# Ledger of designs, part 13: VHH binders against Type II restriction enzyme MwoI (mwoIR)

Target 1, 363 residues: Type II restriction enzyme MwoI (mwoIR), of Methanothermobacter wolfeii (Methanobacterium wolfei) (o59646)
Amino acid sequence: MKNPKFTENQKEIEKEEFEFLQKLNFIIKESLELFNTNLKNSMKFINYITLPIIMASIESKSFNPFSEIIEKHIAFILNSKMNSLGYKFLPLGYSSDLTYENDNSIIHIDIKTANLENPSDFKDTVPLGINQSSYPGVLDCKIRGKNIKADCKKIKVYPNIPTTYNNKLTITNALLFIYPDYKEIIDEIREDYIAIRELISINLKDILTPIEGSLEEFLNYKPSNEKKRLEPILDNIVRGYFIHDKLRHEFSENVEKDLEEFEKKIIGIAKKLKEREIKPVAILSISIPNGELAPHYDDEIVSGKSWGSSFRYHYKKSGNSVFKGLDNKASRAVFLHINKEYLPVLKKYFDPITVYELTEKRL
Below, E stands for the ipSAE of ESMFold2; O stands for the ipSAE of OpenDDE; V2 stands for 0.75 times the mean of E and O plus 0.25 times the DockQ between their complexes.

## First folded at step 4 (VHH)

Design k01 (from c10 with K31S Y56S T100L; framework vhh_7mjh_2; at its last look DockQ between E and O 0.01; V2 from the best seeds 0.00; counts 0 for: pae E 11.8 > 2, placed apart)
Fold by ESMFold2-Fast, scan of step 4:
Structure k01 (fold): chain B 363 residues (1-363), chain A 123 residues (1-123)
Amino acid sequence: as target 1 above (363 residues)
Amino acid sequence: EVQLVESGGGLVQPGGSLRLSCAASGFTFSSYAMSWVRQAPGKGLEWIGRIDTSGSTSYNPSLKSLVTISRDNSKNTLYLQMNSLRAEDTATYYCVRTYLEIYTGDYTYFQHWGQGTTVTVSS
């Protein structure tokens, strides 16, 4: 036959993946107002979370702190709620955003954010690393900037994580948060980022070295590796950027003016970010099949990206984006939340829209 | 909308006692840690203490002997009991919903602030 019959073990795997999807749905429904409120408030004033993220984005030269601010707030809520459900945060060093475990499973949650104004980021595929799931991927033989004349074959690549480890099932879920109105803000702050980078590298290097040390500690912070408190690190960063007037008399007048400009630019960026009311347009959950299920799903679910980069998982492939081993044939890609004001825009890219499927059924 | 409304401030004699209240609305009060913060005229913000969802309290060591924080989840109300008040305790007192940093379990910043209530300690 074209498709092999599901074994009892494979059906049990799909059951566990589906049960985790139900838990994610519960968390998102329970936490939606908290996501919106915490993100809105964190962006409305300079605080211990917002300032380090702004500085980290300047250091990385990304000029885009907004996606990271969203991701940190989502991570906050998810970690709190996952812990309440008996999952322990597990920093495995894989390229997943968040990893957790309980007695039966190792959970990889890959948080994605997308701008509603850029549909290429959300309408069809999600990028997936070989370190984020146990599902076998492919490498596209097309290399960016080169058109090779040889027959282009997709090369199968096996994941770096197993389907099970120490009798714990690997489960991978991508959470895609679609937000409005932030691309314009990124454009507005780009010039301020350039000015800050120049001030740091040319005028203020020696003065900002203590702050940069704390920023490096923040970027490399792993609470599982040592019993560190984040507050002292964040306090040192915040205190450094709001250098006390009593210390300013020790600086030359030119350095004082450069510090004032630096602080003004940082505050300006934070102010521009906090002036937006940020609520998700939609939250899409994508349950990526465990690698042991690969014989039951078409190869077309996965396509290659440039060699050495992420694979693309096609979550809109109908018939293959369902839990095939389950009698209910539930969708692996389902909207956990839609802001109905944006429904006409979303219908342009998702037809049909599978929404409230999990929440409207007794499951 | 999240709202925090402080009350109970006013004029009090040195050595006296006062209890401040904070009425919370617009969120599930029992699910959040709460803090008290004060600001004396012309001075910076001073953290007084916090109470978590289980009722465990943590205080600024400088104020530990002078204050007690409690909560009544059935009334959505936070309390600050202050004893042996001094002139230096003259300040605007704020009720604050507290943000928990997930990786450390630490309370890293103050999320929603009330409008404040003023306490004046004067003979």
Scores: ipSAE 0.000, ipTM 0.099, lowest interface PAE 22.4, mean pLDDT 69
Fold by ESMFold2, look of step 8:
Structure k01 (fold): chain B 363 residues (1-363), chain A 123 residues (1-123)
Amino acid sequence: as target 1 above (363 residues)
Amino acid sequence: EVQLVESGGGLVQPGGSLRLSCAASGFTFSSYAMSWVRQAPGKGLEWIGRIDTSGSTSYNPSLKSLVTISRDNSKNTLYLQMNSLRAEDTATYYCVRTYLEIYTGDYTYFQHWGQGTTVTVSS
């Protein structure tokens, strides 16, 4: 029942995890200018992608319409830099976003984007899927706020990632990019997009003539387990009209005027998005303990909302989570970037804040 | 059998106000988003706005300051309040059941239209 001591093998595992964390931190810190440059280049084309962003935000209920763009830039940077360090890209089934190998290790990196206004996604914890860790999570068989529980001492949340692959050590990391909430910008045009879909819908007879059956029958047709034709047809017409300048003048004059008004609003939103510039509030780099380090992190790696399908790493439980088996007690969770404008808000969520500059630094 | 019956149209002076009603029957009114649409003579159909099951509204941006849509689920009735009417607001106004709730991911093209009620704005 006494806390076991770290074995020499466990200390070696933590040494390798720490050394990779330092490499990853250096790569990302060195690459911040490239990341900013790539984002600025993407923003030059924002007027071509603003409508897709609006469409995705309605359907996904997204509060960060740029998450896919951000993840692609990060993946590009990592793939380039990891290759220059001798790591080869290695996509695996049931793996994290990015998997790499060299002679000694298999590296799993998960890229996460979090909304600053939703602290449960980043504050002192990081959610993990079963493909994002090799450490079994403690299964909590209690229902929050209820006296309903089971004894689950014999069962853990078991991830898909093994602690080794044919004697290559598994190393797992998360990169957490915290961004401002974009809901206000997207909400500005959300009502208008709904209006334009409705406007097109009621005027579909101007451009779509059924050959057999009624237009209602055609539009309401639903292939097995798919959307009815109306929805993809509306979105297709919107793309055709606003992106490709098709179907212009196929609607009546008053309808065309309303479509042109919406186009002006798309352009206005694109300008606002360009002016805001996508920059992270903070970037947090996290070394997730290898499963051979059990039980040393059992208090910190526990079941998530979907007990057997996910868990969380509480990287700040009981003060600060560190490489517990190393003498230097370096942090497993380190800020690589903090936008100073947001530091007061971040200090409400984090104490202490460990920042990587050349060495770890506390604020 | 779905039925939508508009009422409240007529002649109104410029600058006047008018409230249109739509009595719904033959379906569970409270489970559907409802829309108002109008058509001026010789023009295409113009979407005015919708109201969802929670009472949240969305409007044609060109008309947003001029109209208010409301519903009374206990009476199965949809309303359109129009203010500061102008000659260009002369049209036939239709009550339409067009879509289910927008976040279900299910669309149905419903052309269940009332017969319309005519609003004429003239001195």
Scores: ipSAE 0.000, ipTM 0.481, lowest interface PAE 11.8, mean pLDDT 79
Fold by OpenDDE, look of step 8:
Structure k01 (fold): chain B 363 residues (1-363), chain A 123 residues (1-123)
Amino acid sequence: as target 1 above (363 residues)
Amino acid sequence: EVQLVESGGGLVQPGGSLRLSCAASGFTFSSYAMSWVRQAPGKGLEWIGRIDTSGSTSYNPSLKSLVTISRDNSKNTLYLQMNSLRAEDTATYYCVRTYLEIYTGDYTYFQHWGQGTTVTVSS
């Protein structure tokens, strides 16, 4: 039934969700300066992650070069805060997400980063982490309501966590940190990286030591997708050379010189990135409905594949739609921070939805 | 041009009530959620409550028992009633239309504000 009547139990669930949302919002607001300050300190490690990030972004994806370090940094801070509040770490989280237990509830916190000008995850939507929730979303045959895939069947998307665990309600929240993009800097190194791949490819016979069979047989093998076969091999060699400090003696002097130059380029890119001010342009806090509430949110939340080929729950674009609670009073999505300089852009991305603060000033 | 004009402010005795109106023009009133916000002298902005397009209301918990927000779409008017006023309720009260309804610690984003109407609670 579309829009079933709320049960008392469902109301209670939502009450707990919003109570926690308030708590979390408070924690985040109090920690805004800490996030920024300590993040700068963490950026000293950007030179170590630049290469892996570039390797992952070769296919023209808008990638935040700071995404990993930002998420880990935020996770660290939140973990500290949660522990200080008496939440016990529970190893039920998926990936890098945080999971906790207290006397009354199981808490999941999904930390997400997004970039401006990346339409895939947050444009016109409130994105929700699919794997961190107990909400059983529906994957339909539409990509965010636009394109119908004819061969697609509607399927339920089952999250990693149940609605209850150890007789405690599972509460799921997401924190979306929106940053500027750094595409112009990343693009510089992409071309160089492509060149390095080509260079290694030409010298592949000199580099590879087969475990089984002959090298010639290996190299002469023609899979259905030849290009895709070679890329992972080359990338692995690059990792061996630059990340693991291996294979350096396997290259000719000329090739090694080129690799060294590329290394310098990586360092340069890292420097450029570090010189940028790294602050979120916005922080969005989201309470994800418990799975027991799914019947009430099916019309508002969809599960779909983003352009980045990741599954996400997202809020449906519908006129003046708001991501509201069951009582239609409070929002499940709250902007905790906005950089005023980016208001025009944020308006563009979030105009289709309504996001507003919880009514609580302080706990 | 979007216009919001608050009225009804003035001097009120402690224990009294205020009834404020906000006349809206220059936009389709019924299509927008509206909020009341106040600012006491020397203090920050305080969110009072909101009414959405469906007429559903949300209030500041600290004020909930004393506040009623309503709207008349036929008159393009937003209303605020607040009872049992105290000196601490002395403030300028603002009617706010949300362009993009986004609330942060700073309620100024994505909103249209009226000029405000001042309420003074004093004996």
Scores: ipSAE 0.007, ipTM 0.285, lowest interface PAE 9.9, mean pLDDT 78
ESMFold2 (binder alone), look of step 8: mean pLDDT 81; pTM 0.811

Design k02 (from c10 with T100R; framework vhh_7mjh_2; at its last look DockQ between E and O 0.02; V2 from the best seeds 0.00; counts 0 for: pae E 23.7 > 2, grease 27.8 > 24.2, placed apart)
Fold by OpenDDE, look of step 8:
Structure k02 (fold): chain B 363 residues (1-363), chain A 123 residues (1-123)
Amino acid sequence: as target 1 above (363 residues)
Amino acid sequence: EVQLVESGGGLVQPGGSLRLSCAASGFTFSKYAMSWVRQAPGKGLEWIGRIDTSGYTSYNPSLKSLVTISRDNSKNTLYLQMNSLRAEDTATYYCVRTYREIYTGDYTYFQHWGQGTTVTVSS
């Protein structure tokens, strides 16, 4: 289908997007050292955060124990900068995104982290409209490539933010902080956690007997929605033991020993993680098209979706990462930082993207 | 009917190894995660490890270095290899089928048990 011609209004939108991209890029670039320096300090809390994250979820997003620390840290710094520049916080966003208002525009910044060679970050693509943007989208009735229902129709999805608010244009940018892979360490701790769950499962009857009169019936009960209760129970017990310290006497000595060993393992994992240099190998700034531009960009930019419902923005291999309506055809995606040592790996994911390193360069 | 039959138990010398098998029948073996559990005389149950449908293994932290679990779906058989045995490894070893494995996580309830095979470690 012939891409529709850009309207004058759409061109104006792109112009504003372009201008803001440059401004934001400048802000981020000036703050690179600040990001790095303070992040190192934030990493001291890994030993307190890693275990709760792992215990809370077996989802793929848990493979990155740094993500929460990093995203919150970045959000904090960026928020300070934005405020200093006269942007007022506007609570239109959610999660790790930031939304601001100035005299001229609504600014929405979505902060994301990714790890190199992490399939969860780049495995699947979803329409942009599902993400934290003003981009209208269509939700397919699919989970992991399978149709949920045979007769399920695509559902129109309301954007997370409006294309305009208070007669101001919403400008959306994504900041993608890409880090090295540390999957091997995370896999190790995940295995141990699974082991602990299994261990607890063996002892579950003993633990729950004082609580339930008919424990067997309780455990075997299948709700009408077929939800299983065992997993939440086990996870809750793990949490009770390691976080709340309420279950120390509920286990046999042997089991306690195993649990203690697991705790030691967690400490060890935290140490290993801390010993690694935790710096982004790349920082990618992406101007996300305003929803009003949807007709032009539906097949250009998407989000990678992981099993843990994590989204990462990138352009399709066949797509064009440029401001299509502008004469200069400048890139919508700009690498603000690249560690050259990781270029070969980065190219696997981002080779199709024309980027600027403050100067226009294709990766 | 779901059946799990362990074999390979017996007398082992300290420092020796055990290799146990579990023959599964009555269900689609390849669709279930399997675990090994043991019980020493007078002691409680101890979980040894698990293997999921993809072949991914998880082990008890205290035993991880000594244990290897594998499976052959074509034979509907689960295996346990344990090395460097000590007297404290004397136990009845059980093959256990987990309740359900889901793509997003494992519900690890031991639903079905074998009859067990006894391993005695003694000089």
Scores: ipSAE 0.000, ipTM 0.218, lowest interface PAE 17.2, mean pLDDT 76
Fold by ESMFold2-Fast, scan of step 4:
Structure k02 (fold): chain B 363 residues (1-363), chain A 123 residues (1-123)
Amino acid sequence: as target 1 above (363 residues)
Amino acid sequence: EVQLVESGGGLVQPGGSLRLSCAASGFTFSKYAMSWVRQAPGKGLEWIGRIDTSGYTSYNPSLKSLVTISRDNSKNTLYLQMNSLRAEDTATYYCVRTYREIYTGDYTYFQHWGQGTTVTVSS
């Protein structure tokens, strides 16, 4: 509703969200040098887990494998830091969706990357899967299959993630890393992908996406009481051997030679990335409101199109960038890091930039 | 061609129960999430719920106690069980295909709709 009063429970929810935002700020600032992406230690991750996603990105119209690689690298580092603070990783997320728990909360961290040359990816919204938060989304929807002029309606859609589960509060935070233009790296990766395709006598799409929804099936898998195992291909993703195991079975009569050449090309991609010291322009942390807070925020702060657009969190719309129920009116979208060389460019999109600073006032 | 055909609608008395079916063809049913949406006369669209490829369901909280969504992949059929029907449940009910891209996590929620089946709750 418009300008309703916050209940005491809703104020406590916002206090918990704000406290986590402060903890995340501490983690990032203490480990900033690790988030200057030295990809040396992530070569295995690129070769075994990241490659299917890189190839899927190349097969798509977008071609942005750099984002996929960097998000997984960031996730690897963040996971280590979260564990050190007493948060246990829950195997419910995939490469860009990390889920943790402690005694009081379930934490969803969604890692995003943006190219500084594409401000539409960071200046007003952040991409958000409906399955990554407890907040309802609004879809711009058209009725299809009718022999009449389509009327566009808006539908409120509810996430699978509850606002509270087993007395633990759901907290969602997006972590957006803005990088300088990386077109050169993209071009180099694309060339190696073409070479890889020429080595394999089968369609790579068939091995990378053999079953639509297979990752969803894995994430929702409940093991049999008889201790049945996951299908080997899905199990190997978890162990980091997916690509080698699957390709060995699919290669031609000269499988050992083809596999060795394939491995060299994959390592080549990883080496091109690790030889670069890639540093973010800025790191923006965005606290997405728990669904219990929906009456106090704009109805369309999470919105998308029903026919192929992802949801977006509109963090600047209608003052959504503040914790509305807290006395300090702290910002929900805060810079955890800014490379001073890029501050003038960032100020073009975040004006005044001081609105996006974490407050440490006593609550 | 993607085709969804709803059935099972009709006149039902307040407090009654009804099960709607949706027969799917033209695609691999077991690989898609499915949703139910309704529209009361003169009102907007209301999302009822979704069932994903693993069988997990998500419901509109205002309807959760009144409905159950299930699927039978061997019959390419989606179901909506409704209990304790009220006059306000009078609506046209639509079966809708929902797609999730596994690598991006993006959803295409309401791209393919059925023709709809009408439910009238009246005495």
Scores: ipSAE 0.468, ipTM 0.814, lowest interface PAE 2.8, mean pLDDT 71
Fold by ESMFold2, look of step 8:
Structure k02 (fold): chain B 363 residues (1-363), chain A 123 residues (1-123)
Amino acid sequence: as target 1 above (363 residues)
Amino acid sequence: EVQLVESGGGLVQPGGSLRLSCAASGFTFSKYAMSWVRQAPGKGLEWIGRIDTSGYTSYNPSLKSLVTISRDNSKNTLYLQMNSLRAEDTATYYCVRTYREIYTGDYTYFQHWGQGTTVTVSS
């Protein structure tokens, strides 16, 4: 198709997007020391939370034990800093992690995480949920290895976020946190934890004495399709024993010895988690083009794989994605932080690594 | 090079059962959610279900009673068990590598597709 010029309105939109990106980059970069300090301080509690992390892990082999904690902490810092810069938190933003407003803009910020071992989540691209952009993506009709005879190029993936709210410009950003995989540490103890649950299960008669009926009948009672009583009881006993130091010496001595050996394994896992750098490998800040900038970013904002109800922003698909309507051609995606120990690995995925720096501070 | 190779298709009579397999290579199979998708002649693609890395499954509600998805991470293999097959189950069945976006809930990205295996249900 034709490559139309940027209108003056579109140039103004990009100016506002760029100016907000600079504010966001400053906030995150200035907050990085606090983030690292708070994360370091949180590791003082690792011994107390390691068992809950192990207990949660039995449902997934790829469980990341700290992703929720880190993401919530960043959201807390960001929300505080946005308010201190005159942006009011807007609870109406059901479709994104954080929504703010000032006189001129509605700001949507999404905090995303990616596992360093899954490069399709971060390499030159960021996934955009239906609630995380105002720019329609090109619908992909291609199925790998199959030619589909359909004219889908006329249809785009339409997101939920409008280009303006209440006559205020919508500005959308992503903060992408890349961190290492923790699977190998948690996998080390998962089978031991399962074995401890079964050990407690077969010895429940030592500590449970029903007034009437059989213990087995009590534990397997299931008056509906809900879970049996056994699993919540096992979880409660595990928490009671290892976290609250209760039920000690209620089991036979050989069982107690096995429980104490598992406790030592919990401590060993906690030490390994503490020694692991539980910090982001890298932090990227990404300005997502507003939908009024169509068609200028159509090559970069596309539907997800075949017939998806979501889309991706390929911020380096056809070269560096910049603010195409601005004379300065500033990048829409920059690194705010790189953990130096992972730089060799990151260079496998990012040829130019453009880093934002605090170059001038006025105190 | 990511490769997904489906097998086990063929002709089956109504009421019969089939198990489809998908051999995966070129990536760490255990770190990816996997999905099955089918396309009947003259119709669009239909999602059958997904199995995540923990083994949790999600199914198209209209097919949930007819199918079971499983995986064997030691063999890098995805399975689709189909029972009580009907003529409308005649389709090409695709194995798909997927993943879920962490912050936006259940959005699934269909990243890599196999070549498909054809199942024909007729007398």
Scores: ipSAE 0.000, ipTM 0.097, lowest interface PAE 23.7, mean pLDDT 76
ESMFold2 (binder alone), look of step 8: mean pLDDT 81; pTM 0.821

Design k06 (framework vhh_7mjh_2)
Fold by ESMFold2-Fast, scan of step 4:
Structure k06 (fold): chain B 363 residues (1-363), chain A 121 residues (1-121)
Amino acid sequence: as target 1 above (363 residues)
Amino acid sequence: EVQLVESGGGLVQPGGSLRLSCAASGFTFSKYAMSWVRQAPGKGLEWIGRIDTSGYTSYNPSLKSLVTISRDNSKNTLYLQMNSLRAEDTATYYCVRTYTEIYGDYYFQHWGQGTTVTVSS
């Protein structure tokens, strides 16, 4: 820690961050039943969200639609709750999942899911892109053509997000939803996914080209607060992957058969995902400090590697701040929900005071 | 095959201005974010700033008043404009390509050979 003493400016910033953390925590606790029930029971909602995500994942040649579906579903519901509190949604501004503003602040909320079987994704850090907060990060860097170990240098990198914009303080919060191992659910849809991927790469590779930018646009999409406005965007993406009806008459019988099979497989995946009862193991709300607070924290609380794929925020290392009140272990993290049947597993990674005290006394 | 060639360095007087260029080839320049990084003699690497595919810039706050980064996608060229140069701005300046910035992003994948700026009177 560079400087653990509390300046007046630090106290003012952290007070605003703390106030938002409490407000967000209340919203999430209120919304837990909506997350669980709507994900399970809304076939129409899942179809419009699930199908484009699955298609985008297939086209990008990466696979994990389950975690993406959960994140987008949570984002969609959370957006409605934030708007009801007077926060205006800001679409496609930055790399954060959800961006809002009110009279005093610019709010960035990053929604993360973690598999209980991968503790490195939740026990002391959370993934955080450099442009998802105003806090500078430190990279271990390799100069091209040189050995990583011999030439590793630390470079401090600054985000696109300013610490203050137009007299509004930038506040960043991560919401980390820990779910049970969903490998069985992935395995259940794996055969359909493989069939779809083969259809695209072998039979439909020249036909199922997404509209330029549609895949990138969707992967970076910020949910709106109106489902009807979301539907045209999703329809455009779906139409990009399913040849528009006007052009279908130009294709052979085999192409039409393959397109029909493609559509049936995607709908089948959506149905299988809807049938699962998905409930979190735990939910953490994690306040990432504003970049103006950097002199009071270790530079490496946000860090990454140039040969790696992302930065991480070390939330247990936030140190001596006004946030000490949230966690007797001096952390900017708080549990919003714990599923008691998973307490033995959680206790391996978290102090019992942190798990029980924060959940029961702070919320 | 990816090539980044910096130019525009040299000797400059304190208080002067200088514009560095970086000519990119061997890849689709418009699809990549670009950064400038410098290294003063005997010191570590210092990140100057970055420009993304949409033209949005971010800077090292300690250098923000001194520098402006821009790009010309029609010429496959990245620029670094520097004003009010000081002796401590003496360094080798590198043009650096970064990968895509949300999923599978890698910073500082490809570096140019660098161009040297010396600020002295």
Scores: ipSAE 0.237, ipTM 0.703, lowest interface PAE 4.4, mean pLDDT 69

